# VH-VL binders against Monomethylamine corrinoid protein 2 (mtmC2), part 3

Target 1, 218 residues: Monomethylamine corrinoid protein 2 (mtmC2), of Methanosarcina mazei (p58978)
Amino acid sequence: MTNTEIFNKLTNAIVTQDIAGCAKLTQEALDAGISPLDIITKGLSPGMKIIGDKFEAAEIFLPQIMMSGKAMSSAMEILTPELEKTKVEGEEGTGLAITFVAEGDIHDIGHRLVTTMLGANGFDILDLGVDVLNETVIEEAAKRKGQKIILVGSALMTTSMLGQKDLMDRLREENLRDSVKCMFGGAPVSDKWIDEIGADATAENAAEAAKVALNVMK

## First folded at step 10 (VH-VL; from W6 with heavy chain S100Y Y105A Y108V)

Design P3
Fold by ESMFold2, look of step 11:
Structure P3 (fold): chain C 218 residues (1-218), chain A 119 residues (1-119), chain B 110 residues (1-110)
Amino acid sequence: as target 1 above (218 residues)
Amino acid sequence: QVQLVESGGGVVQPGRSLRLSCAASGFTFSRYAMHWVRQAPGKGLEWVAVISFHGDYKYSVDSVKGRFTISRDNSKNTLFLQMNSLRAEDTAVYYCARYYDYSGAFDVWGQGTTVTVSS
Amino acid sequence: QSVLTQPPSVSAAPGQKVTISCSGSSSNIGKNYVYWYQQLPGTAPKLLIYDNNKRPSGIPDRFSGSKSGTSTTLGITGLQTGDEADYYCGAWDSSLSAWVFGGGTKLTVL
């Protein structure tokens, strides 16, 4: 089977909630020498993007997105040990990553992955969890003014994404914008949106997010 | 200790309403999807409804759609099931259940509250 | 009728081994993970097995699960009188858009 065929099958497994098939295909891809990053970025993440778009458009319901999340989780159970093998001792001064999920109660799996990958790439971690109010993010950043900080937020839905603009506006209002780097991700987030709100970066998926964060922090 | 405790069951006539409550303790309630599962006398388990972490999204089995509404109040660590237009076939023990996304399992159950619908 | 099919009862003596089968279809057990629950008389169900063959903390290793095709099996070794209960398999069913359970198997330890 070609790499493109297995990526398409992985995407379809996510979209159709084929949990056992997704895990099997993930292991097969890994055994065939395909990197964990390629499996995630070319197979799994496109499926989650399709599902997120459909859920926001009310084309699917709560159980379907929960089961697609389980399919993704089953694949990540296989991939996480391989991702952890790339762990690197952080250079002193790599920085603190403050990770969070915007207001919204479904988007948790990508957050856990992003946090894991950031830690594996040498960042100190402050994980604020899910359903995080912008006020909480502002407070934590203000407490640590003068430290090397990157804010890493994610949103599944367009409504949650609008809170990213509010966060950027509040950072400017509090004179904290220059104190932090800001990276946002999630299915609805685009480069155009990042430019529009004046944030620093986005990444397509959790695995790429760590590399982007390192580059932003230099 | 992690636990769930249901209440609000009783004996009612068909067409009437009941509101069930489920009190959660020992864990961060708002981090879990919650479900109702019921068990008719002498029968097996039947899934009834699910609600997301903050209550924005809900879904119910077809047999209760339009009659039952699942809800939650995270400030009180409480799950609810509003049951309207009750029918004899709704007679059951009603359990609240915690759902852990990574395992995909109902990993914590309450002891149940009994609803009896009879003339 | 339950979507998943289990034998209505099984029996074995203390110390023996028993297996409980559960049959489904491609829309449930075939593509989804399977779960097992124990319900002691007069009590709530308790999770025994998740993701086909994994045990939560506090469940002894004499309980085991397996899955093949559209069927799953709960195995119990070293039977104890306290194992008398109803046992349910469960899974998500993509066709019904519902979590579904078997009809239950009553285990008698005689």
Scores: ipSAE 0.473, ipTM 0.800, lowest interface PAE 2.5, mean pLDDT 86
Fold by OpenDDE, look of step 10:
Structure P3 (fold): chain C 218 residues (1-218), chain A 119 residues (1-119), chain B 110 residues (1-110)
Amino acid sequence: as target 1 above (218 residues)
Amino acid sequence: QVQLVESGGGVVQPGRSLRLSCAASGFTFSRYAMHWVRQAPGKGLEWVAVISFHGDYKYSVDSVKGRFTISRDNSKNTLFLQMNSLRAEDTAVYYCARYYDYSGAFDVWGQGTTVTVSS
Amino acid sequence: QSVLTQPPSVSAAPGQKVTISCSGSSSNIGKNYVYWYQQLPGTAPKLLIYDNNKRPSGIPDRFSGSKSGTSTTLGITGLQTGDEADYYCGAWDSSLSAWVFGGGTKLTVL
């Protein structure tokens, strides 16, 4: 089986909520010498994107997206140990990544993936989880004022994305904006949006998010 | 401690309505999808419905579609099940259950509230 | 009538090992993770096993789960009187778009 075929099967496993198949294919991919990063970026993530789009379009329902998430999580359980093996010890000063999913957003798979990738790239992690109030993010940032911090927010829905603007405004109001870096991701998030709200960066996927975060924190 | 407490059960005639409540405590209620699961007397478990974090998304089993509505009030840490057009086959203990995405399972259950539909 | 099939009852003496089987199809157990729930008499169900073979905190290692194909098995070693309960397997069914359960197995400790 070609790498491309494996990737397509992974994507399909996510889209069809084949949890067992997803895990099996993930292991097979690893056994075939495919990097964890490629498995994620070329196989799993494309599947989740499709699921997100379908959900947004009301083509699938809550249980399906939940199970797709579970499928991806199962794959990540397999991949995480492998990613950790290649973990580059962050240079002193990589910083703390505070990760979260915006309030009202039910999609946390991307968040978990980004969090994992950030950790694998040397960031200390404070994972605030899902449905996080902007106030909570602000409080956590405030508690750690003076530390090297990057806020990493995920939003997969347009409605939850709007909260990012509010967060940025609140950070400015609380005089915290200059003490933190801000990165946002998700399907609806664009460079234009980042510029509009005054954030520092965005990324298309979890792998890129880690790289971008490293660059932003330099 | 994490806890769920159901209420609102009772005895009703067919065609009537009941509203069940489930009070949550000990955890951030709004961060979890919630479910209803029922158990007929002397029978097994039957999944009924699910609701997302803020109630924007709902889904229920076919046998109750159009009759039952799941909802929640996060400000009150309460889950609801509005049951209309009740039938004899709806007779059961109704459990609210927390869905933990990490395990993908119902990791917390209430004690249940009994609904009896009889003429 | 349950989507997943369990034996109605099993029994054993204290200290012995028992197994409870649960059979499904490709759309549920074959495709998705299996969960086990314990329901003591007069109480609500309790999560016993998740993701086929993982134990939540507080569940002793006497309880184990395994999955093969479209079937799963709950194992209980060192049976105790307190283990007398109903046990339910559960899984998501992709074809039905619903969580499904077995009919339950009553475990009697002799």
Scores: ipSAE 0.694, ipTM 0.889, lowest interface PAE 0.7, mean pLDDT 92
Fold by ESMFold2, look of step 13:
Structure P3 (fold): chain C 218 residues (1-218), chain A 119 residues (1-119), chain B 110 residues (1-110)
Amino acid sequence: as target 1 above (218 residues)
Amino acid sequence: QVQLVESGGGVVQPGRSLRLSCAASGFTFSRYAMHWVRQAPGKGLEWVAVISFHGDYKYSVDSVKGRFTISRDNSKNTLFLQMNSLRAEDTAVYYCARYYDYSGAFDVWGQGTTVTVSS
Amino acid sequence: QSVLTQPPSVSAAPGQKVTISCSGSSSNIGKNYVYWYQQLPGTAPKLLIYDNNKRPSGIPDRFSGSKSGTSTTLGITGLQTGDEADYYCGAWDSSLSAWVFGGGTKLTVL
């Protein structure tokens, strides 16, 4: 079986919520020598994009996208240890990425992709999960003052974007703004918004996010 | 301690309405999808409905679609089930259940509230 | 008839081993992970096994799960009188777009 055939099968497993098949195919891809990063970016991520488009078009509903998320999670349980091996050997430290989500549901899936891509590109990871209070982000950043840190947050709705402004204000109040870089994403987030709140960057998707974060941390 | 407590059950006649509540405590309620699952007397479990983290999305089993509506108020850590046009077959203990996306499991259940639809 | 099939009852003596089977189809157990729930008399169900064979914190290792094809098995060793309960298997069913359960197996410890 060719790499392209394996990637297409992985994509289809995500789209059809074939959770057991997705885990099996992921392991088979690793055993065939395909890199964890290629498995994610060429097989799994395209499936999540397709499922997101179908959900937006009301072709599928909440349970189906939840099960596609479970399929992705099952694959990531297999892939994360393999990505961590690559990070330890022969890579220079890029800094710590503290990742978090302002909204749940759909963004948790994208958040996991962003977190994985950051780790695969050399970042140490502190994943705070979903619906993270700004106070928690501030506390973690303060604990690590003096380290090379990027905060990576996302929002789905305009209401959740107000939390990004509050976070930036709190960072300045706590004299932490210069200690960290701040990157925000999500559908409503724009370059104009980033400039308005005084953050460092945004990215349109998970694949771009890792590249942008690397550039910001240089 | 993580806890779910249902209320609002009772005895009602067919065709009537009832609203169930589920109070959550000991965890960040808005970080979990929530479900209703029911158990008819002497029978097994039947999944009823699911609602997403912020309530934007919901889905229910076909047998209750159009009659039951799941909802939530995250500011009060409360899950609801509005049950309209009740039938005798809806008689059951109704459980609210927390769903943990990573495990895919109903990892926390309430103690249930009993709904009896009868004359 | 439940979507997932379990024997209605099983029994064994204290200290013995018992297994509870659960069979389904390609649209549920075949492509999805399986879960087991314990329901003690008069109480709510409790998660016992998730993702086919994993135990939540606090569940002793004398409880085990396995899956093969479209079937799954719950194993209980060192049987105790406190294990008397109904046991349900559960899974997502892609064709029904629903979480589905077995009819339950009543375990009696004699």
Scores: ipSAE 0.502, ipTM 0.815, lowest interface PAE 2.3, mean pLDDT 85
Fold by OpenDDE, look of step 13:
Structure P3 (fold): chain C 218 residues (1-218), chain A 119 residues (1-119), chain B 110 residues (1-110)
Amino acid sequence: as target 1 above (218 residues)
Amino acid sequence: QVQLVESGGGVVQPGRSLRLSCAASGFTFSRYAMHWVRQAPGKGLEWVAVISFHGDYKYSVDSVKGRFTISRDNSKNTLFLQMNSLRAEDTAVYYCARYYDYSGAFDVWGQGTTVTVSS
Amino acid sequence: QSVLTQPPSVSAAPGQKVTISCSGSSSNIGKNYVYWYQQLPGTAPKLLIYDNNKRPSGIPDRFSGSKSGTSTTLGITGLQTGDEADYYCGAWDSSLSAWVFGGGTKLTVL
C-alpha cells in the first residue's frame, strides 16, 4: 500500500468514525516508516477538517463529531510516544503557553497536538481545555500579568473563530494586550484574519505552531 | 467529590409531561457533555440523549425525538430533560451521566429518578 | 431486543474466574470501543472498563476486558461476593447513530 493510500484510508477512518480502523492504520503507517507528523498532517487532520466542515453545514451531528474525535484520539495515543522522542529541552525563559479551544468549539485534537508540541519545545503549559470562554482566558492572563505568556487559541469553525476577535478586543480593553503574545490557529484562520484582529501570529500545523511560538516569544 | 443527583420523577398518565433535573457537583460542569440513560423495570440500559458543553448542540434517540428535549443551565450546574407526550414505554429509571472525552464513556452516574407512565 | 447480546446469567464460587461475553456487529463493536458497566443491586451503573480493556482508577486488576472482531469479553478473577451484580457491555453504533447496550448479565456468586 502506498503512502497516499494509507493517508486516504486514515482520512476516511476519521470521517466515518472508524475508531478501530483508525488506530490500526496509524500503527501500520508507523510500521511502514511514515513519520508521525505526516500521519497527522496528511491523513488524520484532513479527516478532522472534513468533519468540521460537515458539522458546520449540519450534515452530521454531535455524536458523530464526538466519535470522530475519539478516533483521532486513539491515533494520537499511538503517535504521542513517537512525537515525544523528538522532544527538545527548551531555553531558559521560553515562557508559558496558555492553550485553549474557542468558545462553542468542541474540536480538541488540534489543540491537544499543538499543546503537546509546545511542551516538547520547552514551553510551560496551561491547558484551559475546550469550549473556553474568552472571560476565562482574560482571567488567566490577568492573574499572570508580568509573566512571559503566549495565548494559543484554536478554532475549527468559522463561527468559533469569530470569538478570537472579541478576545483580542477584550485584551486591549483590559490593558493586557501588551503583556501577552497571541497566536491563533485552525482551518478557517488565515494571515489576513490575524492582521484584522491584531493578533501576533498563526500557524498551519502543530509543528509550525511550536516554531512560530518560539520566534514570537524571542 | 464528583456527584450527580437526579430529581423530578413521578407517576403520570399517558400524554402528560414531566421535567427531570440533574444537579452536578464536584467538577466543572461546563467542561463535560452530559447524557440521559434510562432503564425500564427489570430491563437493560437505553441511551436517550446528549447535550454539548454549553448546550449549543443536542441529539436524542429516535424513539423520543419530538417529545423529549435535553437542556442545561451551567450557571446552576443543572441538566434537564423535558418529557412531553409520555407513553407507557417511557416508564423507567432515568439516569444522568457525565461523558468523559478521555475515556469516551459515561464515567459518572446519578442515582436515578423513577418515571412511571400509567393510566 | 438489545442490540448487543449477553448471556442472561452466569455463576461461580468465590475465588474462581468468570467470563461474560458480549456480541455485536461491524457497526458497533467491530468499529468502535467497547465499555463495560457494573450495576450493583439497587444502584446506578458504574464504569468498569473503557476502550476495550482499560480500567478506570479504583477498578481492581481482577477485572479485565478483551475484544476480538465483533465480540468482547469481561473477565473477573478471584471472584468475591461483592461482585454479585448486573454487568452491561456498551458501544457506539455507527449505523444507528446511538449508544447501544447489551441486555445485561446477572452474575451470581455461589
Scores: ipSAE 0.609, ipTM 0.837, lowest interface PAE 0.9, mean pLDDT 92

Design P3
Fold by OpenDDE, look of step 12:
Structure P3 (fold): chain C 218 residues (1-218), chain A 119 residues (1-119), chain B 110 residues (1-110)
Amino acid sequence: as target 1 above (218 residues)
Amino acid sequence: QVQLVESGGGVVQPGRSLRLSCAASGFTFSRYAMHWVRQAPGKGLEWVAVISFHGDYKYSVDSVKGRFTISRDNSKNTLFLQMNSLRAEDTAVYYCARYYDYSGAFDVWGQGTTVTVSS
Amino acid sequence: QSVLTQPPSVSAAPGQKVTISCSGSSSNIGKNYVYWYQQLPGTAPKLLIYDNNKRPSGIPDRFSGSKSGTSTTLGITGLQTGDEADYYCGAWDSSLSAWVFGGGTKLTVL
């Protein structure tokens, strides 16, 4: 089986909520020498994107999304130990990543993945979890004023994007904007949006998020 | 201590309505999808409905669609099940259950509240 | 009537090993992880096994799960009187778009 075939199968496993198959394929991919990063970026993440798109299109329902999430989580359970083996110690200047989901939704899975990838790339992690109020994010940023910090927010829905804008506004109001870097991700998030709200960056997937974060923090 | 406590059960006639509540404590309620599962007397478990973290998304089993509505108030750490047009076959102990996405399982259950629909 | 099929009852003496089978289809056990729940008499269900064979914290290693194809088995070794309960297998069913359970197995400790 070619790597491409494996990736397609992984994608399909996520899309069709083949949880057991997803886990199995993940292990097989690893056994075949495929890097965890490629498994995530070329196989699993594309599947989750499709799931997000289908959900927005009302083609699938909550339980399917949840099960796709479970499939993703099961794969990540396998991949996490492998990622830890390749963990790069951050340069003295990598910094602290404060990760959060503004509204508790299916994007929590993405949040976890991003958090994992950031950690694997040398960031110190403060995971605020899901259902995180902007005020909480601001408070955490304020407590650590002077430290090298990047806020990493995830949003799945367009409505959650409004929260991102609000956060940026509030950061400015609290005179914290210049003390932190801000990155947002999610299906609806675009470069245009980032520019509009005055954030620093976005990323298409968790792996890219880590790389982008590194660049932003330089 | 993580705990779920159901209430609101009782005896009602067919066609009537009942509203169940589930009080959550010991954990961040809004971080978990919540479910209702019921068990008819002397029978097995039957899944009823699920609601997402903030209630934005809901889904229920076909047999209760249009009649039952799952909802939640995160400010009060409470899950609800509005049951309308009750039928005899709805007679059961109703459990609220926490869904833990890591395990993909119902990892916390309430003690259950009994609903009896009889003429 | 239940989507997943369990034997209605099993029994064994203390200290013995028992197994409880659960059979499903490709759309549930075949594709998805299996869970086991223990329900002691007069109590709510309790998660016993998740992801086919994993034990939550507090569940003794006397309890084990295994999955093969469209079937799963719960194993209980060193049977104790306190193990007398109903046991339910569960899984997501991709075809039905619902969580499904077995009919339950009553375990009697002789």
Scores: ipSAE 0.681, ipTM 0.877, lowest interface PAE 0.7, mean pLDDT 92
Fold by ESMFold2, look of step 12:
Structure P3 (fold): chain C 218 residues (1-218), chain A 119 residues (1-119), chain B 110 residues (1-110)
Amino acid sequence: as target 1 above (218 residues)
Amino acid sequence: QVQLVESGGGVVQPGRSLRLSCAASGFTFSRYAMHWVRQAPGKGLEWVAVISFHGDYKYSVDSVKGRFTISRDNSKNTLFLQMNSLRAEDTAVYYCARYYDYSGAFDVWGQGTTVTVSS
Amino acid sequence: QSVLTQPPSVSAAPGQKVTISCSGSSSNIGKNYVYWYQQLPGTAPKLLIYDNNKRPSGIPDRFSGSKSGTSTTLGITGLQTGDEADYYCGAWDSSLSAWVFGGGTKLTVL
């Protein structure tokens, strides 16, 4: 079975909530010498995108997306130790990543994966979790003014995107905007939106997010 | 200390309504999807409904869709099940259950409240 | 007629081992992880086993789970009278797009 066939099977396992199959295929991909990064970016993440698109289109509902999330989590249980084996200890000055989801109603898999990938790529991590008020993000950034900080947030829905604008506005009001880099993701977030709110970057998926964050922090 | 307590069960005639409540304590209620699960006398457990962390999304199984509505009030740490147009086959013990997405399990349950629908 | 099939009851003496079976199909147990729940008389159900064979904190290792094909078993060693309870298996069913459960097994410790 080719790498492309393995990736397609992984994607399908996510989309169909084949939880045990997803874990099994993940291990088989590792045993076949496929890198954890490729498994995530070419197999698992495309599945999560498909299921998210179907959910937004009302083709599937809450139970299915929750169980696709379980399939992803089961794969990540296998992959996280392997990512840690490739962990690069952060150079002095790599920075602190403060990760959060402002409104995490059902879709926080991307947040957890982004946090893992940032840590694996040498960032110090402050994971604020879900349901994070902009006030909390600002307080944590203010406590560490003068440090090299990237704020990494995501939105699950359009209302969460307005919170990203509010955060950027409040960072400016508190004279913190120049103290931090700001990166936002989530299904509704676009390059146009990033430009509109005056943030620094977005990324399509968690693996790209780590690369973009490193680049932004240079 | 983590606890779920159902209330609002009772005996009602077919076609009537009943509202179940589930009081949560000892954990951050808004961080968890919540479910209702029921068990008819002498039968297995049947999943009924789920609601997302903040209630933006919800789903009920087809057998109760349009009759039952799951809801939550995170400011009061309370889950609800509004049960309309009750039928004899709705007779069951109703459990509220917390779903933990890391384990994929119903990791906290209430003791249940009994609903009896009889002619 | 629950989606997952369990024996109605099992019994054994204190100190013995007992197993409780649970049978399903390729769309539930075959594709997905299995969970076990314990309900002591007059109490709330409690999670006993998740993801086939993992134990939550506080569950002693004399409780074990296993899965083979479309079947799963809960094993209990060193039986104690306090183990008398109803035991339920559960799983996600990918074809039904629903969480499904067994009818329960009553364990009696003689």
Scores: ipSAE 0.498, ipTM 0.811, lowest interface PAE 2.4, mean pLDDT 87

